# Designs tried in a protein design chat: VHH binders against Phosphatidylinositol 4-kinase gamma 6 (PI4KG6). Part 6

Target 1, 302 residues: Phosphatidylinositol 4-kinase gamma 6 (PI4KG6), of Arabidopsis thaliana (Mouse-ear cress) (q8w4r8r158to459)
Amino acid sequence: GVEPIPVNGGLGGAYYFRDEKGQSVAIVKPTDEEPFAPNNPKGFVGKALGQPGLKPSVRVGETGFREVAAYLLDYDHFANVPPTALVKITHSVFNVNDGMDGNKSREKKKLVSSKIASFQKFVPHDFDASDHGTSSFPVASVHRIGILDIRILNTDRHGGNLLVKKLDDGGVGRFGQVELIPIDHGLCLPETLEDPYFEWIHWPQASIPFSEEELDYIQSLDPVKDCEMLRRELPMIREACLRVLVLCTVFLKEAAVFGLCLAEIGEMMTREFRAGEEEPSELEMLCIEAKRLTTEQDVLSP

## First folded at step 22 (VHH; from e1 with A98S)

Design g1
Fold by ESMFold2, fold request of step 24:
Structure g1 (fold): chain B 302 residues (1-302), chain A 121 residues (1-121)
Amino acid sequence: as target 1 above (302 residues)
Amino acid sequence: EVQLVESGGGLVQPGGSLTLSCAASGFTVSDNYLAWYRQAPGKKRELVAGIYSGGSTRYADSVKGRFTISRDNAKNSVYLQMNSLRAEDTAVYYCAASYSWTSFYYGFDYWGQGTLVTVSS
């Protein structure tokens, strides 16, 4: 084995773990090195684990289980999420900051030798979706990734989070097949119905109707079974995250039956800016109306 | 001010049962993370049982099948039912609480003062 190396980009701690030839095999992100976490190696400290983070709906120390949740929800590798797990791992490369108040601390005790971290298979790739035009991407790949993004209310699906790998097509005179690999799911499953970010909304593939195979996949989704699985595999996950998953999965299933395409569904989930102010999405408005109806029932009770 | 108050400790025969209680104030037990730890004389404090935000539980191998952690959100309390007690279960038992799941790995923020359990004939 070869010594892991830190990743220079981003606001949090991340590390490439490598094989004996020096090739990356995994990306490791310790939970206590996230932005604003106590052991962040890049100076972005100031919050305790469990406090609201960069997004108020995702707490400090809680992006790692979201990475795993996205992988576990990706049944049959439908969207092609790389294998991901939470691990307990000990290595001297991991960062530990000193306690700022000597023998007292407003923060959790720091661990000098062991961390809990997300561990994701490294996928070799040629570029990301922000580097080139997107119209050549396979329709099915965009649809499958979009289906996942809707289910998990992904707030961070920009082109930089879609890796592109060129495929050897094996045939003479045929070109341009690519494999898309969605990554960086740490800001999915927010604790509230937040404004998502789906860069694919504007891509031509998103306006094409779902195939019968995709409609069958959507119809087979069972958000109750999803929650049971996530409670079993990720017992730390908050119930608020699971409620968001249920709402978005039910919405996807109903919208698909109604005949909406990926772009139309994404637009209904996205907030609008008007006069410089943010307005609730159509999905949020549905939830507001549902709350009104339950309040009406409570008032009419004996 | 967060306060955790344990009760229910005492002397019990091997094979017997005991229920520990932990009443919380200034901390909401629902949707958060709670645990029981114990410390035997001359040994380090160790996790006995934990309960996660959604109600899932975890146990040390030494107590699995014999101990049950539970909570009552209405009473804002957490419990440890201890059955089939053995001499090696003798320890001071502590209630712990946190707003972060990572406390199971990095240490809990809030602690009770402990309650002594002695298993002896």
Scores: ipSAE 0.596, ipTM 0.830, lowest interface PAE 1.6, mean pLDDT 87
Fold by ESMFold2, look of step 22:
Structure g1 (fold): chain B 302 residues (1-302), chain A 121 residues (1-121)
Amino acid sequence: as target 1 above (302 residues)
Amino acid sequence: EVQLVESGGGLVQPGGSLTLSCAASGFTVSDNYLAWYRQAPGKKRELVAGIYSGGSTRYADSVKGRFTISRDNAKNSVYLQMNSLRAEDTAVYYCAASYSWTSFYYGFDYWGQGTLVTVSS
């Protein structure tokens, strides 16, 4: 391989790692270079690792294991999440700020930095969904990504983190099919129910009923086994994140059996602005009522 | 102010047992990350055992099967049960705590003053 290249976009530290031909093979994001983390290379410092980050429910230094969690939860590559791992990696390209102030020394000493980082396979692509009309996206691809997003309560699924790759292998006529690749799962699995962001709610594909194959996949999901796996593979993960995973997966399974489509499920999970105030989602309201009923039953028990 | 106070150190014969305790104040041990480190004379401080927010544990190879880290949320304390002690276990043992899992790799934020464990005949 050749020297890694810092990524210019985004708020955090990220690096393209390349092969000997100069082609990108991986994207690496150190945990201590996240937005507001101490070694952020772009000046967005000011918080300690483990403190609330961009979202109060996702702490600084904890987006990397969430990237891995999304990959591990994507059984059979159903949503097409790129291979991702949490690694210890040493390289002089990684950023180290002077102390806790976020400033770099004028004459920074060349040091070799060892970091814990997410390491994700680079997937060649043509554009992202924010640059393209959505009507051409395959229904199954949108459904599979949406199923994952619901399970993990993704708070950040916008068009910019759906990569689009044009395929040469199908179709009749002059326009081919596309492949969708979901990325940037660092703001999934919040520690509490939170307002998700599912751009696909508004896409026509999300209103199409689930196929039998998709319903079979949903039926096969086992949130208890998911949690056991995540505890083994990502022992640092907080139990609050796992409780959110269980809740959202159970909700998905029940809603799918009831016959709801992807858009309807996403809408039930999304908060509404009403009368000048943000209202709890229908899912949040169901949880509040469930707590009330269990308290009432406990009082009436002998 | 975060304070970690170790206790339970002392002199013990080879093959013996000790339990170290670490009482935390100004820091909640549940759902956070704690560890025991040790430093022998002339050596670098090294991780002995750690406990993650969800209760998963990790151990240095040299102590696996002999030492057990545990946490008591009600007493806001963490413990190190040390069995089958050997001369090479002689060290000052430190309790460490952090709000971040990354501290296992980047260093812990809060430290106790240490408690001496001496293993000799």
Scores: ipSAE 0.661, ipTM 0.867, lowest interface PAE 1.3, mean pLDDT 88
Fold by ESMFold2, look of step 23:
Structure g1 (fold): chain B 302 residues (1-302), chain A 121 residues (1-121)
Amino acid sequence: as target 1 above (302 residues)
Amino acid sequence: EVQLVESGGGLVQPGGSLTLSCAASGFTVSDNYLAWYRQAPGKKRELVAGIYSGGSTRYADSVKGRFTISRDNAKNSVYLQMNSLRAEDTAVYYCAASYSWTSFYYGFDYWGQGTLVTVSS
């Protein structure tokens, strides 16, 4: 059959798996080939699986289940996250560095090439948002992706992980209609509140109020049921990640009821740089005050 | 630095029960990944039971319904309750620990010395 192709970009190991005609059908990212992981094929080694990684709040070897979590949380494909699963997969293309299997037989070399990985459906696309002006993006697409990014406290939503696919439905008019596909959710659900990165904050679509459909979707979200589902489907997920999900989902629901738009919500979650110092976000300050109030309540009554 | 010390092994009759304990030092059991493995003479080491960071558990098919893994975060310890023991449960039982969930697939980093369980008359 047709051999998978290593992906040339990014800091970790990733592979396009292809059909018999050479067309990509999936992208596969082994957990032990992440940045700093032992079998990283691009020289970014030096940590063990489970140690703090590229971001301290996301450990090495733990981006794959986050990719799946983002997909599972995307009810009704609202944000259009591609289908994603965690799989055990064997292939000789996968990287193994020195000492990992140096004294093993050829058959054990094939066995050592068996890996746990995220497996995501490949979506054909024309470019990513970093290559295109953003003002033409559909308001609803930006809103739906932003709603997901807020819920999962995405620390890495940049233009490079928003795929753009041209929509040509044969109508009158010039090119301008596009479909957005969000990818690369491995740095979501950090173990602590972190500074998110939401490139869409400054996009004009983010300042437009949520539609009634979007408000209905937000109102229907249930972070307790989200956590129950994730514990069932991803038993390895850490409770700290789930606490971040609950906090951010509750915040989103309350902010939407109050009438805040996507940009306003994102700004409240984002840290500011003032007078040469980074300051906590407004959301972080609310959490600090909430902790102070529960301590005060505990002192004043059992 | 990291030490895992098993206890509770011994001789027991078929149908009997034992509780194995694993005391950890230099490793925090809460919010991490622990497992019990066993190795019978001449056989490969096999997973018996595992416990994930959030408390979810997994079991080998051969022990499901008879064995229970649990942990006590205050004592920094992990337990294996073994009921309805059979001759084929005879093995050295090992406690294993890791900071990574992937160790269930790639092998655990920290191991105890093992405790022998013998099931016979």
Scores: ipSAE 0.673, ipTM 0.873, lowest interface PAE 1.3, mean pLDDT 88
Fold by ESMFold2, fold request of step 24:
Structure g1 (fold): chain B 302 residues (1-302), chain A 121 residues (1-121)
Amino acid sequence: as target 1 above (302 residues)
Amino acid sequence: EVQLVESGGGLVQPGGSLTLSCAASGFTVSDNYLAWYRQAPGKKRELVAGIYSGGSTRYADSVKGRFTISRDNAKNSVYLQMNSLRAEDTAVYYCAASYSWTSFYYGFDYWGQGTLVTVSS
């Protein structure tokens, strides 16, 4: 078969796996090659697996199961998340830094290395959303991706994480349609309710009211069933991540019933900068007050 | 310092039962990852049972249906209930702990001293 090749971009280890013709079919990201992980191939080492990572609420070695979680939560491919799984893969291309296994790394250069990794289908694409204007993006595509981002409290939805594929079916005097593919969900489902990053908040599509189909999808979401599924499929997932999922999904459902659009919901989840200080989001403030009221009830209970 | 102290090992007849316990100090068992491994003479150490951060469990095929891993967060302890014991279960049993789920694949960093279980007629 065709040798996998390392990906040069990003801070962690990633590899294109290719078919017989040399075409990429999958992207593989080993958990021990994440930023700050012991076997990171790009020099960004210094932490142990399980320690707080690039974002303190996402631990080193835990972005891979988050990638899978985002895929599993994307019922009916509503947001178009590429198929993703955790796999055990053995291959000599994978990185092992000196000092991890004493001098074994020299003798194992000829041997294959076994890793647990996220395995995501490669999606051919033309550019990412940071490369071009966003006015041509379908409203439904932006809404569907935004709905997912809200549910999972995505802290990293910038234009570079949104692939654009031209469908090449345009007509005279019109540009062609595009397909959006959301990627890089490793920083979703933080262990605490923190500041998300939703680049789409400022896009005109986000201010358009949800369609009937989108409202039906939101109404059908069941965060209890989501948690049961994730515990079954990803038994390593931390309960704190699941609490964030429940909270954000309940908030989305309540806000949609009230008639808020995608942008309005995203703004309520985003922290504001006032008087030189970053303030908790409206959602965070609601949670703080709810905790205060629950504490008062517990003190008064027999 | 993380310390794991196993207890409950001993001699038992085939078909009998034992409960192993592992008391942790310097490490919180809730919301983390713990496992029982065993090593028989002349064999490699093997995973027997594991418990994930959320309480989900996993077992080696050879012990499934006979052994149960559980934890008691109030006592900061993890247990292995061993039923229907066989001669093949004779081994030193080790408690292991980690802050990372990846240790089920890459090996655990914290280990107890081990407790001997002997299954003999």
Scores: ipSAE 0.686, ipTM 0.875, lowest interface PAE 1.2, mean pLDDT 88

Design g1
Fold by OpenDDE, look of step 23:
Structure g1 (fold): chain B 302 residues (1-302), chain A 121 residues (1-121)
Amino acid sequence: as target 1 above (302 residues)
Amino acid sequence: EVQLVESGGGLVQPGGSLTLSCAASGFTVSDNYLAWYRQAPGKKRELVAGIYSGGSTRYADSVKGRFTISRDNAKNSVYLQMNSLRAEDTAVYYCAASYSWTSFYYGFDYWGQGTLVTVSS
């Protein structure tokens, strides 16, 4: 078969799997090759699986199922997340660092190792959003992605994680329609409220009000059903992550009904730095207040 | 330091029942991954039952329908209820714990000392 190609970019181990024609068909990310994981091929080691990783609220080895979760939560492919699954895969291309295999044997025997990995369909694209002006992006595409990002509290939505595909409309003059493909959802669904990173917050598209279709979609969201689905499909998912999902989804629904745009909602979820100190987001403040009120009611209800 | 202490092992007759307990310290059972393993003489250690952080459970085919893994968050303990015991269930049973779900595939990080279960007429 055609040998997989290691991805040079990023902090974790990733591999392009290719078909017989040499075309990339999938991206595979082993769980033990994540940033700071023991078998990271790029030298970013030092943590054990299950320990806090690149984000304190996302544990090493748990980015894979989060990528799958993002796909599963993208009902009807609304945000255009590529198909993603957890797989057990055996291949010699995967990295094993020295000392992990108790056998000191000097010869880098290409140990064929079986690994748990995320498997995502490769989507042909022309560039990522970091290399292209964002002004040409469709409002609907930005909104759909943003809706997902809010629901899953994506802490790593930057331009590099948005693939851009040019749609060849044969016509000379029309601003070529682009398709956006959101990828790399490994740092979503944190165990606690985290400072998200939504690059789209500052895009003009995010300040445009939601369409009726988008509002209907948001209204149709059911975080309880989402949790049930995720528990079934991803039994390893932590309840803390699901709580965050519920909270963010409810917040999105209420904010949308209130008439807030994507940018406003994102901003409310983002922490502010004042005088060199990080302050809780408006969302966090709301949670604190809610907790306070609930506690007071419990005390008053003998 | 993480400590796992098993108890409840003993001699039982075929068809009998036994409940194993694992008390964890330095490790929160409600938020992490736990499992019961067993090792029979001359055999490899094998996964018997596991419980995910969310409470989902998995069982080896050999014990499915007979064994039940559960946890008590307040007691920070994990249990293995074993019913309809068979001679082939004779083994040292180990409690295992991990912060990572991948431990179900790669192995658990923390282990108890084990408790012997003997099923004999």
Scores: ipSAE 0.836, ipTM 0.930, lowest interface PAE 0.5, mean pLDDT 93
Fold by OpenDDE, last read:
Structure g1 (fold): chain B 302 residues (1-302), chain A 121 residues (1-121)
Amino acid sequence: as target 1 above (302 residues)
Amino acid sequence: EVQLVESGGGLVQPGGSLTLSCAASGFTVSDNYLAWYRQAPGKKRELVAGIYSGGSTRYADSVKGRFTISRDNAKNSVYLQMNSLRAEDTAVYYCAASYSWTSFYYGFDYWGQGTLVTVSS
């Protein structure tokens, strides 16, 4: 068969699986090769599976099901997340570091290993959002992705995680139509509120008010049903992650009703750094206040 | 240090019931992953039941409908209720714990010493 190609970028192990023609068809990320995982092929080791990873609120070995969660939550491909699943794959390309296999055998025998991994459909693209003019991106595409990112509290939405495909519109107009493909959702749905990273906050599109259609979509969101679905499809998911999903979804819904744009909502979720110190986000402050009020009510209710 | 201590094993007649307990120390059973394994003489260790962080459960086909895994967070313990026991259920039963769901595939990090269950007439 055609040998998979290791991905050179990123901190974790990832592999392009190819078809008979040599074309990439999938990206595979083994759970035990994540950043700081024991079998990380890039030297970023040192933690056990289940320990805090690259983000304190995302444990090592848990990025894979988060990738899947993002896809599952993207109903009707609203944000255009590629199909993603957890799989068991057996292949010799996967990395096994020395000492993990009790067999001291010196010869790097290509041990055929079976691994649990996220499997995502590879989408052909021309570049990512870090390379070229974000100003030309469709407002609707940016909004759809942003809505998802808010719901799942994506802590890693940078330009490199947004693929761009040029659409050959034979039309004369200077600004070629592009398709946006959001990827790499491994650092979403943290166990606690974290400082998100939303690259799109700085894009003019994010400051454009939501359309009626987008508002209707937001209004239709049901975080309770989302949680039920995720519990069913991803039984390993932590309840803390689901709480964050509920909180962020409810916040989005209320903010949208209030008339806030995507950028404003994202900003409210983002922590500020003042004088070198990190301050809680407005969202976090709201949560603190809500908790205080609830506690006071419980004390006053005999 | 993480310690898992099983109890409740013994001799039981076919069709009988038994409850195994596993008390954990140095490890929090809440919001983590726990399992019961068994090893019969001359056989490989096999997963019997597992409980995920959120409380979802999984069972081997051979025990489905007969065994129930549960946990008590306050007691920091996991249990295996075994009903309708059969001779083929005779084995040493092990409690296992992990911080990662992947342990159901790669193996659990912490193990008890095991408790013997003998089903015999």
Scores: ipSAE 0.896, ipTM 0.956, lowest interface PAE 0.4, mean pLDDT 93
Fold by OpenDDE, fold request of step 24:
Structure g1 (fold): chain B 302 residues (1-302), chain A 121 residues (1-121)
Amino acid sequence: as target 1 above (302 residues)
Amino acid sequence: EVQLVESGGGLVQPGGSLTLSCAASGFTVSDNYLAWYRQAPGKKRELVAGIYSGGSTRYADSVKGRFTISRDNAKNSVYLQMNSLRAEDTAVYYCAASYSWTSFYYGFDYWGQGTLVTVSS
């Protein structure tokens, strides 16, 4: 078979798997090669699996199933998340750092190691959203991605995680239709409310009101069913992550009914920095208030 | 310091039942991953049963339908109910705990000392 190619970018181990023609067909990310994981090939080591990772609310070794969760939650491919699964893969390309293999044997025998990894379909693309003006992006594409990002509280939606494919519509002069492909959902569904990172929040598209179709989609969302599905498909998922999913989904639904646009909803979820200090987001403040009211009701109920 | 202490092992007749207990200290069982392993004489240690953070369970094919893993959060303990015991179930049983789900593939972080289960007529 064609040898996989390590991805040079990012903090974690990732590999392009190729077909017989040498074309990339999948991206594989071993769980033990994540940022700060023991077998990280890029030198970002120092934590154990299950410890707080790059984000305090996302544990080392748990980015893989979050990527899968994002795909599973993208019903009917609404946001265009590529197919993603957890797999066991055996290959010599994977990294094993010294000291992790009890056998001090000197000869770096290319130990064929079997690893658990996220497996995502590679989607051919022309560039990412960080390279070009975002003004040409379709409103619907931005909204669909933003809706997903809100539901899963994506803490890492930057321009590099949005792939852009030019659609060759043979028509002369019209700003060519582009397809957006959201990737790298490893830092979504944190265990606690976290400051999200939504690159799209400042895009003009995000300030355009939701379409009727988008509103219908949002209204059709059922976070309880989402949780049941995720528990079934990803039995390792933490309940804390599911609570965040429920909270964010309910918030999205209520905000949409209220008539808020994508940008406004994103802003309410984003923490503010005042006088050099981080303040709770409006969403967090709403949660605090809700808790207060519930506690007061419990005290008043004999 | 994390400690896992197994109990409940002993001699039982074929077809009998036994419940193993594992008491954890310094480790919270409610939001983490736990497992029972066993090692028979001359054999490798094998996974018997596991429980995920959300309460989902997994079993080896050899014990499926006969063994049940459960936890009591209030007691910070994990249990293995073993029914319809067979001679081939004779082994030292170990409780294991981890903060990561990947431990089911790469190995658990913490281990008990084990408890002997002997199934003999």
Scores: ipSAE 0.895, ipTM 0.956, lowest interface PAE 0.4, mean pLDDT 93
Fold by OpenDDE, last read:
Structure g1 (fold): chain B 302 residues (1-302), chain A 121 residues (1-121)
Amino acid sequence: as target 1 above (302 residues)
Amino acid sequence: EVQLVESGGGLVQPGGSLTLSCAASGFTVSDNYLAWYRQAPGKKRELVAGIYSGGSTRYADSVKGRFTISRDNAKNSVYLQMNSLRAEDTAVYYCAASYSWTSFYYGFDYWGQGTLVTVSS
């Protein structure tokens, strides 16, 4: 078979799996090769699986099921998340660091290792959103991705995680339609509210009001059903992650009804730095106030 | 230091019931991953039951419908209720704990010393 190709970019182990023609068909990310995981091939080791990772609220070894969660939550491919699943894969390409295999044997025998990994369909693309102007991106595409990012509190939506595919309309001169493909959702659904990173927040598209279709979609969202689905499909998911999902989804729904645009909602979720100190986001402040009111009501209720 | 201490093992007749307990110290059973394993003489250690952080459970096919894994967060303990015991259930049973769900595939971080269950007429 055609050998997989290691991905040189990023902090974790990732591999392009190819078909018989040598074309990439999937990206595979072993759970034990994540940033700081024991078998990280890029030297970013030092933590155990289940310990806080790149984000304190996202544990090492848990980025894979979060990627799957993002896909599962993207109903009808609204945001165009590529198909993603957890799989068990056996291959010699995977990394095993020295000392993890009790056998000191000298000969790097290409040990065929079986690993649990996220498996995502590879989508051919031309570039990512970090390399090119964003002004040509369709408003609808940006909104759809942004809606998902808000729901899942994506802490890593940077331009490199938005793939861009040019749609060749045969005509020479027209600013060709582009397709956006959101990827790398490994740092979504944190266990606690965190400062998100939404690259799109500064794009003009994000300041355009939601369309009726988008508002209808938001209104149709059911975070309770989302949680039930995720519990069923991803039984390893933590309840804390689901609480964040519920909170963010409810917030999105209320904000949309209030008439806020994507950028405004994103800004309310973003922490501000004042005088060198991180302050709670408006969303966090709302949560604090809500808790206070609930506690007061409980005390007043005999 | 994390310690897992199993109890409740013993001799039981076929068709009987037994409840195993595992008391954890230095490790919080809530919001983490726990499992029961067993090892029969001359056999490999095998997963019997597991409980995920959210409370979802999984069982080996051989024990489905007969065994139930549960936890008590207040007591920081995990339990294995075993019903309709068979001779083939004779083994040393081990409690296991981990901070990662991947432990169901790569191995658990912490283990008890085990408790012997003998099913014999």
Scores: ipSAE 0.895, ipTM 0.956, lowest interface PAE 0.4, mean pLDDT 93

